# Designs tried in a protein design chat: VH-VL binders against Small ribosomal subunit protein uS7c (rps7). Part 5

Target 1, 178 residues: Small ribosomal subunit protein uS7c (rps7), of Euglena longa (Euglenophycean alga) (Astasia longa) (p14760)
Amino acid sequence: MSTRKLQKRKILPNDSIYNSLLVSQTINKILSKGKKNIARYIFYKSMQNIEKIKNENPLDIFKKAVDNATPSIELRTQKRKKGQISKISIKTKLERRNKIALKFIINSAKKRSEKNIIQKLQGEILDAYNNTGAAVQKKEEIEKSKSPVNNNKKFISKNKKSKNKKQKKRLKRKKNIY

## First folded at step 4 (VH-VL; framework fv_benmelstobart)

Design s51 (from b13 with heavy chain Y52W)
Fold by ESMFold2-Fast, scan of step 4:
Structure s51 (fold): chain C 178 residues (1-178), chain A 120 residues (1-120), chain B 107 residues (1-107)
Amino acid sequence: as target 1 above (178 residues)
Amino acid sequence: QITLKESGPTLVKPTQTLTLTCTVSGFSLSSYYVHWIRQPPGKALEWLGVIWYSGSTDYNAAFMSRLTITKDNSKNQVVLTMNNMDPVDTATYYCARDYYDLRGYYFDYWGQGTLVTVSS
Amino acid sequence: DIQMTQSPSSLSASVGDRVTITCKASQDISNYVAWYQQKPGKAPKLLIYAASSLQSGVPDRFSGSGYGTDFTFTISSLQPEDIATYFCQQYDNLPYTFGQGTKLEIK
């Protein structure tokens, strides 16, 4: 909608623990409809658990997880003649693409089978860190969508399908007679 | 092998500030968190608070207004400071190492405890 | 805060007896319960975690069970050295909270 007025974005400071803007953005995204203290607890607790499991700086693990889930492009809709809609690939700023990665990680975590949100989040972060999991899969789907379509014909004509059916029937009959 | 030791004053006057130091050995404060827990004579254990990897803290709301926990990883020390001590704060104060279990933490090693008496 | 209620507050038993202590949480805490043994003048010692997992080095006469809100701690055959106060602890959410304790005495 061209009539929509753009609103200035809230300025987010770096978080108080890791001094990271990425962490602040993540906590804000987790918060959604919850209280900030709950979102902060969830995120920091998952980071503490990751530190104990990996015996490494959890911020470095998280940054790599986000990087692995960050798509190289963004998909946008384009309205064509006669009301047709198509998707086009656009290279946007890294900051914007990192926010997409955060959305993938958080939404994928919520859909995990672990018992609580802290375990779900730490599990998804560790999977993304290892370049696997649902968040990374979503990123890979976007990457695949920018690949050129194979120009070779990919379908079989009705006639060729009919011939294949006849050949298959004849082979089955011959084998049955053995 | 793994040890925690509390040190500090055993007698505190009402309104004074208590400072206790927990010195750890056999593990790194970068890999494990240390919590403070107290126990009034003959009563239940009461969790006071913790300091995390980054230096961030969580406190029991009942004590938050007068409680501060700090740490120095290089010295293997965790420090508890509690302001405005009252006779009801008389208790044995423990520091304890936590252990990771998915959702939260339980305490696998405890210091010997130090009895702090608050009286005039 | 999550309240942990233990029963009984004290009990007397004979060597060789089966001893059972219970702990009730004010809300569902899944299996995030630990049990500690505290001898007079000593710090607590971890016996059980995750409601039913035995801590390394702890004798197998100690066991735990339960899920949700109701938890049980059992000593299958009481030994003299088991005389102590026992505490449950929830670690599902901050602040961590403990039961009031159960003082175990020999008859």
Scores: ipSAE 0.007, ipTM 0.472, lowest interface PAE 11.6, mean pLDDT 81

Design s52 (from b13 with heavy chain S56N)
Fold by ESMFold2-Fast, scan of step 4:
Structure s52 (fold): chain C 178 residues (1-178), chain A 120 residues (1-120), chain B 107 residues (1-107)
Amino acid sequence: as target 1 above (178 residues)
Amino acid sequence: QITLKESGPTLVKPTQTLTLTCTVSGFSLSSYYVHWIRQPPGKALEWLGVIYYSGNTDYNAAFMSRLTITKDNSKNQVVLTMNNMDPVDTATYYCARDYYDLRGYYFDYWGQGTLVTVSS
Amino acid sequence: DIQMTQSPSSLSASVGDRVTITCKASQDISNYVAWYQQKPGKAPKLLIYAASSLQSGVPDRFSGSGYGTDFTFTISSLQPEDIATYFCQQYDNLPYTFGQGTKLEIK
């Protein structure tokens, strides 16, 4: 480093309870109008509830939920004539795609029917952990926008039910290979 | 006491399928990502792909059509399968661990590597 | 793909010398650069991450700097055990890509 113009961006510190960068990023995504203590309360309380429900490390559950909601590509929109929109598939770094998954989980949680935000967030996290729910559905919409290779198309055609959630997961895995 | 070790055939004929196994110890595959990286003799390292703790994968587009990475958490094993091997695929193949926390996508622990020679 | 151009390809230096290796990315990658040491017949060993952060257990004679497209790796006082090939890696975007390597040898 020879100048201040080459200065690195600020690094977000890990959270104080789980010592996790992912948790810190999530709390920041929940944050509104400088209410950081409220965002922390919401997140940590949802994690405590998940721990009680599953009797497992809630951080591991949360990491898997994020991973399940993380798209394999990022879509960029490009305007075409006649108001038509084309989408370009870009393979971006995992950190950026994880941030997309966090947005999916938080925004989907807010749209849930549970009584309070803590219950909404824990419900969406548990659904995503089980590879279901609105956040994972948003990820699958992005995956559907990606062109499959010939082998994946043939594989889908061979299977009786491509609607099955398990089968969709297997087909998605095959698409990444071929 | 974190270790990764590659195993599999050292010689593969052209057009055959390569299968390599990475056995890990000292950490859980339910909590970490495992990558495959190769290095042709005297050349640069080349990233092949990753399997996440969820079982989802990402591949280098150059290999995606013939590359599969799978895992079995209960056996502590990650498996690389690469179809239609060619002499240019001759390389030392490594498996490597990524950060538990997703902070960085650089490799903190590597296996010892296994040399795979593709020749008739 | 992001290209990492590393220079020089090879370098000869004496014990106690300051050694510098550079790496240039084909586009802005912020500070998402790692540096590895590889001895003959061995796996690469992580030395530096986030362009300038020293990996635990690595001697403090190793350092890194840079941001954006230009990165430097330095050994402040070369020791005999430092003879190896050194590689930079970007992890800003998929696929992850490495420099061609710099082979370091003693005069």
Scores: ipSAE 0.006, ipTM 0.517, lowest interface PAE 10.4, mean pLDDT 80

Design s53 (from b13 with heavy chain V50Y)
Fold by ESMFold2-Fast, scan of step 4:
Structure s53 (fold): chain C 178 residues (1-178), chain A 120 residues (1-120), chain B 107 residues (1-107)
Amino acid sequence: as target 1 above (178 residues)
Amino acid sequence: QITLKESGPTLVKPTQTLTLTCTVSGFSLSSYYVHWIRQPPGKALEWLGYIYYSGSTDYNAAFMSRLTITKDNSKNQVVLTMNNMDPVDTATYYCARDYYDLRGYYFDYWGQGTLVTVSS
Amino acid sequence: DIQMTQSPSSLSASVGDRVTITCKASQDISNYVAWYQQKPGKAPKLLIYAASSLQSGVPDRFSGSGYGTDFTFTISSLQPEDIATYFCQQYDNLPYTFGQGTKLEIK
């Protein structure tokens, strides 16, 4: 079959205007089909519009919007015997929950009634900043589903870490020798 | 290339006002924030405050009564003014460019620093 | 203000040693911690941000970990050029605060 060279994962740099990793992550989530220049334009233009409307630093507004849309827990789907499905409440890293908030904001923006995507995005950010809107409502739905949080270990996708546990054990043994 | 450089007096008498200038190159003050941070000899770094691209400021509450930060975008300069200097204010003063993460700022580019001694 | 307690205040190690420095926040700051290297007479240099992310151009022998209140900075194999003072910084809330520093010296 086809052979491929090992390639490094691309590192996401900070954006060129605000020098913000959060901004770069947001731009990446706006359009997933490689149209990065359009995604940059949409985000930056919405931020400029927010600054004009609020006469405040748009990064502070965006930070607060993300905070307001960030759930305190993550819901995990667990497959059970005979096709049963259950949801459990897990407290994950804040960074991971912030990425959920970004997805809520962007997906909610796309469903808004404004004329263009720039106006949709600025509207959703401002609503979230005021602790209202569809993104915040999605966060509240997760909060309502909250069971008593267990101090269980954080769930991480094991499939993405290593397919071979023997290989991982060999690597750990090598590190212990060092 | 991104560069920041502090300039100003190296010796200040008690009760006098300190004025330091940070001259930047390789980025626009309309797009990035510049913070002032100081370090007394042999001690930890101490954050003083910063100025937004819009001209708004945030100061450390411990210094806000005597601290002013201004900028002139056309000259690529940020200016720190601190009133009523005391020997305890002896420190190396740095200006630094921010790096934004969701909650706040850390500093990716720093000026060389300028040592200010407050003595009679 | 959020207090950052750094330990040890100084340490001596040999070339090739694994070096670990710790930093404890007085309240939960999630992962909003940066680590800096400062050589005598020089400005600090950013090494780590977001507790565990390596700054571009920084050697991979430097690493960070931690979440909440307890953070660690590690040099996996000490090199002579690593002799410096190392500082942690929280950026969860204003005012931004730094640890007191760890002075690293070679035996």
Scores: ipSAE 0.007, ipTM 0.480, lowest interface PAE 13.1, mean pLDDT 80

Design s54 (from b13 with heavy chain V50I)
Fold by ESMFold2-Fast, scan of step 4:
Structure s54 (fold): chain C 178 residues (1-178), chain A 120 residues (1-120), chain B 107 residues (1-107)
Amino acid sequence: as target 1 above (178 residues)
Amino acid sequence: QITLKESGPTLVKPTQTLTLTCTVSGFSLSSYYVHWIRQPPGKALEWLGIIYYSGSTDYNAAFMSRLTITKDNSKNQVVLTMNNMDPVDTATYYCARDYYDLRGYYFDYWGQGTLVTVSS
Amino acid sequence: DIQMTQSPSSLSASVGDRVTITCKASQDISNYVAWYQQKPGKAPKLLIYAASSLQSGVPDRFSGSGYGTDFTFTISSLQPEDIATYFCQQYDNLPYTFGQGTKLEIK
């Protein structure tokens, strides 16, 4: 028994408006220095604006935006001989990867050019919903940066048929043959 | 009423490709994830993979090399394709809906299951 | 992969008895455990999620408890319709894994 175990055991409640755990997690990531009322206002006002713009359920839009920004893997650092650092790809639980997507959306929103925080957040959510914007670009960079270790993990099982490998090699090596 | 129903061949020969379709009703594939799970006779359930709102997928590494999950939201259908079937792949195949927005994913609604026998 | 060890593999009990089934995870999975009921020839049905939360529409004689690696599923007063195979599932990490099942029968 420890304090860490008790804290880990604590269940984060769903938010009061959408009854969504994802929304509660998002508000907590917006939260700074205990200003939870401000974080809740920013998030809910962004959602209300999205509803007016799209005339759709804003929670559905937000969930799709998060999904579009969620990477399939997580990149972690591995220290090597001579102080060299390399990145390896690890497949982690979806909830952990969703938290990465939330960080991408919130951090990307903060860097937007709109006048206020509410407009910045709604803009980034709508861009991610349309599978575009800075948050989705960060996710795509992770997808493209899959390490040899992750590729070996997938390819240990030979996840591509010989014909696909042959096709890839033919396209690459015979590009200028004609 | 929320329903999922699996359909496809009940008999597959070794080395052939299995294609199963899950047809859903009472919810939108744009709002929910769908999983494929199988159960060999008398054995435990095995999670195969998931397809998300976006059409992105995650697979159990044990099956990743020969497994593909796709969907068509307009047809309310999710399709599982599994290559190079072997007798040990004989199992009842289920599609299931998860209840997202909670800590991790558990399966609140299941299809009836379809028994696929792999035999020469 | 996280291994879920379920016990017992089979259990015989009488109507009205208290029935207890356990699952042990090979590593700490917090409270990310679900329990399912499966009757012969039918799909599994969700009973419990988050180790102790009762699914809507499920009778309150079913309950779950546990945290970390040790989890318990209980039927407080066994009814004839409860005769089935019960499975635990961890959903803390991919791939999701299940216990081997406990077959419950009437004495």
Scores: ipSAE 0.006, ipTM 0.502, lowest interface PAE 12.7, mean pLDDT 80

Design s55 (from b13 with heavy chain V50F)
Fold by ESMFold2-Fast, scan of step 4:
Structure s55 (fold): chain C 178 residues (1-178), chain A 120 residues (1-120), chain B 107 residues (1-107)
Amino acid sequence: as target 1 above (178 residues)
Amino acid sequence: QITLKESGPTLVKPTQTLTLTCTVSGFSLSSYYVHWIRQPPGKALEWLGFIYYSGSTDYNAAFMSRLTITKDNSKNQVVLTMNNMDPVDTATYYCARDYYDLRGYYFDYWGQGTLVTVSS
Amino acid sequence: DIQMTQSPSSLSASVGDRVTITCKASQDISNYVAWYQQKPGKAPKLLIYAASSLQSGVPDRFSGSGYGTDFTFTISSLQPEDIATYFCQQYDNLPYTFGQGTKLEIK
């Protein structure tokens, strides 16, 4: 359970099983080709498997996995004089950083050695839940890139268009077509 | 001791609805899933479906239009409802506790089964 | 759906014989197969899971092997109490499917 005030984007409905926006966002990231039912099957099957392994609420396990893979900052490229390029640490909204964690988990799962995508996804989620695995390693690499001086600066995301661009396409179902 | 027991009517007329209850003891329905499996006389076992922690269900596609599985953890019960029964649905109906193994489930404890005969 | 095909459909053997039953999956199921024993009028009893793992309390004369599509169940020295129908089950994917069964009888 979060104690922070969140500005929830209601462009995507909560999933029907766990009533969770995070779950809906995850399903949308699993298969980008519009194969929604297959993505839902993969995700829910992995959650079912996790529940039996851990004998705990799988949504709580998944939320913890996402938290563990969520970086505290983003790195952005910034030009310097005479064509020099540097990376600067920026603290962005939690929603944006959670989407980065989802990307880490899903992309890392796809690179796993297990035989099928369901096993790959459940394995990566459980590793992240235990604060290990490739997704968490990617988050740790971002954490290690902070400089003490840069991390002391207050940086705020200024880009409303950037936030709009990170939004996922809305679900299209049972809308008045024709 | 771990126990599962099926209960319900043993005779059903064609087109009627079958309701069977599985009552469990010795384990929690919050810790294990219970599946329904049937076996027509002298034939192979046929998996019907089960209910997840979330209340979602997975059914065998051959039955999903007629099947509903529900549970009440506080009563230690899992209920199967099957509509529009036909003589071909005559079978021994089992409930079974699953055991998870990475990809799916096998069944380590079974109820005694209840024979349901569908005839006019 | 994954089809599980058992052979033979029935088998007669003598006490002390080595008995072998096979199960073929219509697609690769890795090692996600279980074997059950069913005596007349009784529920199935789990003997083997994960193709080759012996269930607790099951005699070690029972064994399983195989990977991919071809699986074998063996009783190394048949005992009278082993007379039953044996079923394989795949649990790689929904819906879970069972073989048609092999009825084992003593000569």
Scores: ipSAE 0.006, ipTM 0.470, lowest interface PAE 13.0, mean pLDDT 81

Design s56 (from b13 with heavy chain H35S V50Y)
Fold by ESMFold2-Fast, scan of step 4:
Structure s56 (fold): chain C 178 residues (1-178), chain A 120 residues (1-120), chain B 107 residues (1-107)
Amino acid sequence: as target 1 above (178 residues)
Amino acid sequence: QITLKESGPTLVKPTQTLTLTCTVSGFSLSSYYVSWIRQPPGKALEWLGYIYYSGSTDYNAAFMSRLTITKDNSKNQVVLTMNNMDPVDTATYYCARDYYDLRGYYFDYWGQGTLVTVSS
Amino acid sequence: DIQMTQSPSSLSASVGDRVTITCKASQDISNYVAWYQQKPGKAPKLLIYAASSLQSGVPDRFSGSGYGTDFTFTISSLQPEDIATYFCQQYDNLPYTFGQGTKLEIK
């Protein structure tokens, strides 16, 4: 049998330029292929560009962009009976919801049409700062789901072509009885 | 609602200095750039310059030697000063709110404009 | 400076016609183009930004397209109130520059 040392909890420090935990979390979410220096360069260069154009503290712009993309709730999915799903709205800590906003901003930036990743990130941050763009749209989709969520919704799982042929035939026969 | 309104003299003598004021409402000068744009009668629009959130400016090189743009955030006012006016400077002068799109600015709201005639 | 050249300088059309105006940039400006409508004695009004995005409150008969150096502005079905001068503007680089304008008249 094996004995393993317990891994110590990792605490993420604030970044060295803005002294911000939010910035450190963002750099970690930009990371690909383990190249942290490249992620730092991308983020700091986008911030420098924002500062030059807006002539304002870029951390304040970034913080507002994150706030605008942060949903008020988190949606969680529970499986019930086979193939059935319930959506439940849960109030989670602000830190967790900010991480969702960061994911929205970074993933939306990657899908933009600008020439390079720095300009893509810059553009998505500025759109979110102005309360527009794909990241804010993803947040608004969650907010729209909130309005009926004092009651749980149940959804039937969609299997399309992966659903068993016998089950599809049984559902068809039930429909034909109508 | 968002509004901009130009005010100042409608007649300027050659060699005089023009001073125009743009008074804004419905937005903060700490959050938006404001541009001055002019249009000589029957001609195209000419961008003159803008003022940043911090009060820093960029000018069209064609005008920068005689052009100054300043602002007072507490009064909601942007001021254009242009020295050594010439009859060819006769134009309708507009202030406009700059809307940011990554590389530069377009103008989403405009003042009504003020016609400045330069003649003796 | 980036030069913006519009064509035609003027055009006459009838109510209900499709009207097309073009704008050519002297260099690649991606999609950083806006279009404005100016009625006599009035300030310009923003219609289109980012080459193809319709400004809020502007009727959907107005549209824009293009990328790089060649841009098009279209009115799908001309209305009497659309009679105006139309200008394109590039905002890729300073100084911001405008086309010379296209004057739209009723036949």
Scores: ipSAE 0.000, ipTM 0.462, lowest interface PAE 14.4, mean pLDDT 81

Design s57 (from b13 with light chain N31D)
Fold by ESMFold2-Fast, scan of step 4:
Structure s57 (fold): chain C 178 residues (1-178), chain A 120 residues (1-120), chain B 107 residues (1-107)
Amino acid sequence: as target 1 above (178 residues)
Amino acid sequence: QITLKESGPTLVKPTQTLTLTCTVSGFSLSSYYVHWIRQPPGKALEWLGVIYYSGSTDYNAAFMSRLTITKDNSKNQVVLTMNNMDPVDTATYYCARDYYDLRGYYFDYWGQGTLVTVSS
Amino acid sequence: DIQMTQSPSSLSASVGDRVTITCKASQDISDYVAWYQQKPGKAPKLLIYAASSLQSGVPDRFSGSGYGTDFTFTISSLQPEDIATYFCQQYDNLPYTFGQGTKLEIK
């Protein structure tokens, strides 16, 4: 019988090194044609390089990079009833917005000038960690596009402020660790 | 094959210090964090604190003044020390390995727990 | 601290029934909620994380939903081995806090 084309209850295990769902999701997005070991190698090698450069937990750096690239809204292309195509701003779950940030980071990494994919990925992650780079620019473009919709902007801005407060508390805790 | 196991005294007198050891297997303390969580009989779980791969710690503010967590990576052991035990501290004490999510930790593997009774 | 209020405190149901447990946070925690199963004399076992994500190896009859302050855990078709106490946990902010638990029993 007809069912939804995309599986709602796909189980994605945490990765074997950092025990992180975010890491597992990232490896899955790097993956092509079932070459999961290559995707794992690329990601873990970039993380090891970041650790050596920053002398800090690379997972914490990666989490902040993802946070910095995560938009507060999702833009959706929708046809108006009169047939005109427009973009609308919607508030979606954090997990969905994190996946958007992962796409921004990976796609931006591929466009970098470094000589191999590992160096491209580590470079984009470090730029995003510093709140710069192409992935963060894509997120900022989405943030700017919500300004014309006053009611939606007010609602989302309130949610973003709450998230920013939580992020500040977590960053303070992380600083105390190091 | 991932295991955590708590060990230490099961009976403690009021005002004494509790020392519990968590021995881990199947993962490295240089790569993972370990948390301590307790559960008084019939009550909710209480998060006590965590030790990070670096040896740095975070504690629940309610216990911070009397709680210390340390580790020895070479022995695969994490040690919880809690001073000035009171009868209300009677609980099963667990050590647990964390899962990273973007904004915090949840717990994938737990030790079996050790019941510590505080009475005179 | 963020308080997690869980209901009901106890629940009795028959094999094959749909069972629903709720958890309410004292403030907005987005989707940073985990659910655990604890059988008598055993340590808790992770079932759900990020409010709705199923842990690997956990049967798909278990599910979670919710965002913000209100969260729901569901067993779609209760099995005998599901007899346990279930706990929610927020991991949005330190200290991490748990609900008081729901004791599930079979009729």
Scores: ipSAE 0.005, ipTM 0.470, lowest interface PAE 13.3, mean pLDDT 80

Design s58 (from b13 with light chain S30R)
Fold by ESMFold2-Fast, scan of step 4:
Structure s58 (fold): chain C 178 residues (1-178), chain A 120 residues (1-120), chain B 107 residues (1-107)
Amino acid sequence: as target 1 above (178 residues)
Amino acid sequence: QITLKESGPTLVKPTQTLTLTCTVSGFSLSSYYVHWIRQPPGKALEWLGVIYYSGSTDYNAAFMSRLTITKDNSKNQVVLTMNNMDPVDTATYYCARDYYDLRGYYFDYWGQGTLVTVSS
Amino acid sequence: DIQMTQSPSSLSASVGDRVTITCKASQDIRNYVAWYQQKPGKAPKLLIYAASSLQSGVPDRFSGSGYGTDFTFTISSLQPEDIATYFCQQYDNLPYTFGQGTKLEIK
């Protein structure tokens, strides 16, 4: 049998203000939960507020926030024979994992206690920038998963060992500070 | 002018720990990622790992049990530490700059490289 | 890991010749391919990124093409200063991997 010829995929254009693909993808993820041009307004207003608070380039702050919320692996659930469920850890493309981080940031922002969505998004981005908050916590949950890794078994095993060692060192340091 | 420069010992004994420092100029480590790549004499380039804006890292699985990359943004330095060196680790070690977005990494500026020989 | 298989391993050509080097990825990497030039005793220099984009300051006799798994690098008219080893690199997925290199010599 013949296979359909692979086609070139259209790449999402960069946003008009920051000329950033990351920003464009973020606005699209906000838009999926809103209507019209409101997602664009929410994002840019949050960025403007961050710039005023930090006196730094807000795009750099946002990129670091996304980086901090990006998991090292992706989890896949698989239904086995006899009604069993297993979880598989896969090392996927950075682009795909960054999209997961964007969902964590946006979904976590919506659950915040601030009075409007702009302040909620702004707060979650700043928390993630400082390596804290609900989005970063979701990333940490994935990283501590016990699922085996397809095509990269050694990487995940050693990565988990490395994380455990770092965690023990952090706990010891915290104990000494207290 | 954008520059990267590797420094550290040129001779390491088997089982010892290697520490290399990459000192950067002309850009901020808060805005760019730095990678470590090595090349054994006469062989292909081998990617070792990267350190991101946040200080988070990704490593080549072949090395991650003995490899650590750290940085100090205020000193403009990235440090590679590799434990339990073996003669097969003899290579020229490079640090290289990249720009982060969602598309992955290619290396636009490289350090000159430093040859590390592992022998007893 | 994604394997980058580069061919040929070595090339001998005359000044003015058209030189073509190929890379094959073990899986679809879209256009996430870079090409580097490395002269003896020096660090690699970026020539091409995103399979076909020419790095600023690089002569336009260098070009790249391809999408998916098959990629080519071309020097349209070989110059003496082009004597070097050339490497392809995929940056679609971790770990980033390189081809074995093609050593180019003038006959």
Scores: ipSAE 0.007, ipTM 0.509, lowest interface PAE 11.2, mean pLDDT 80

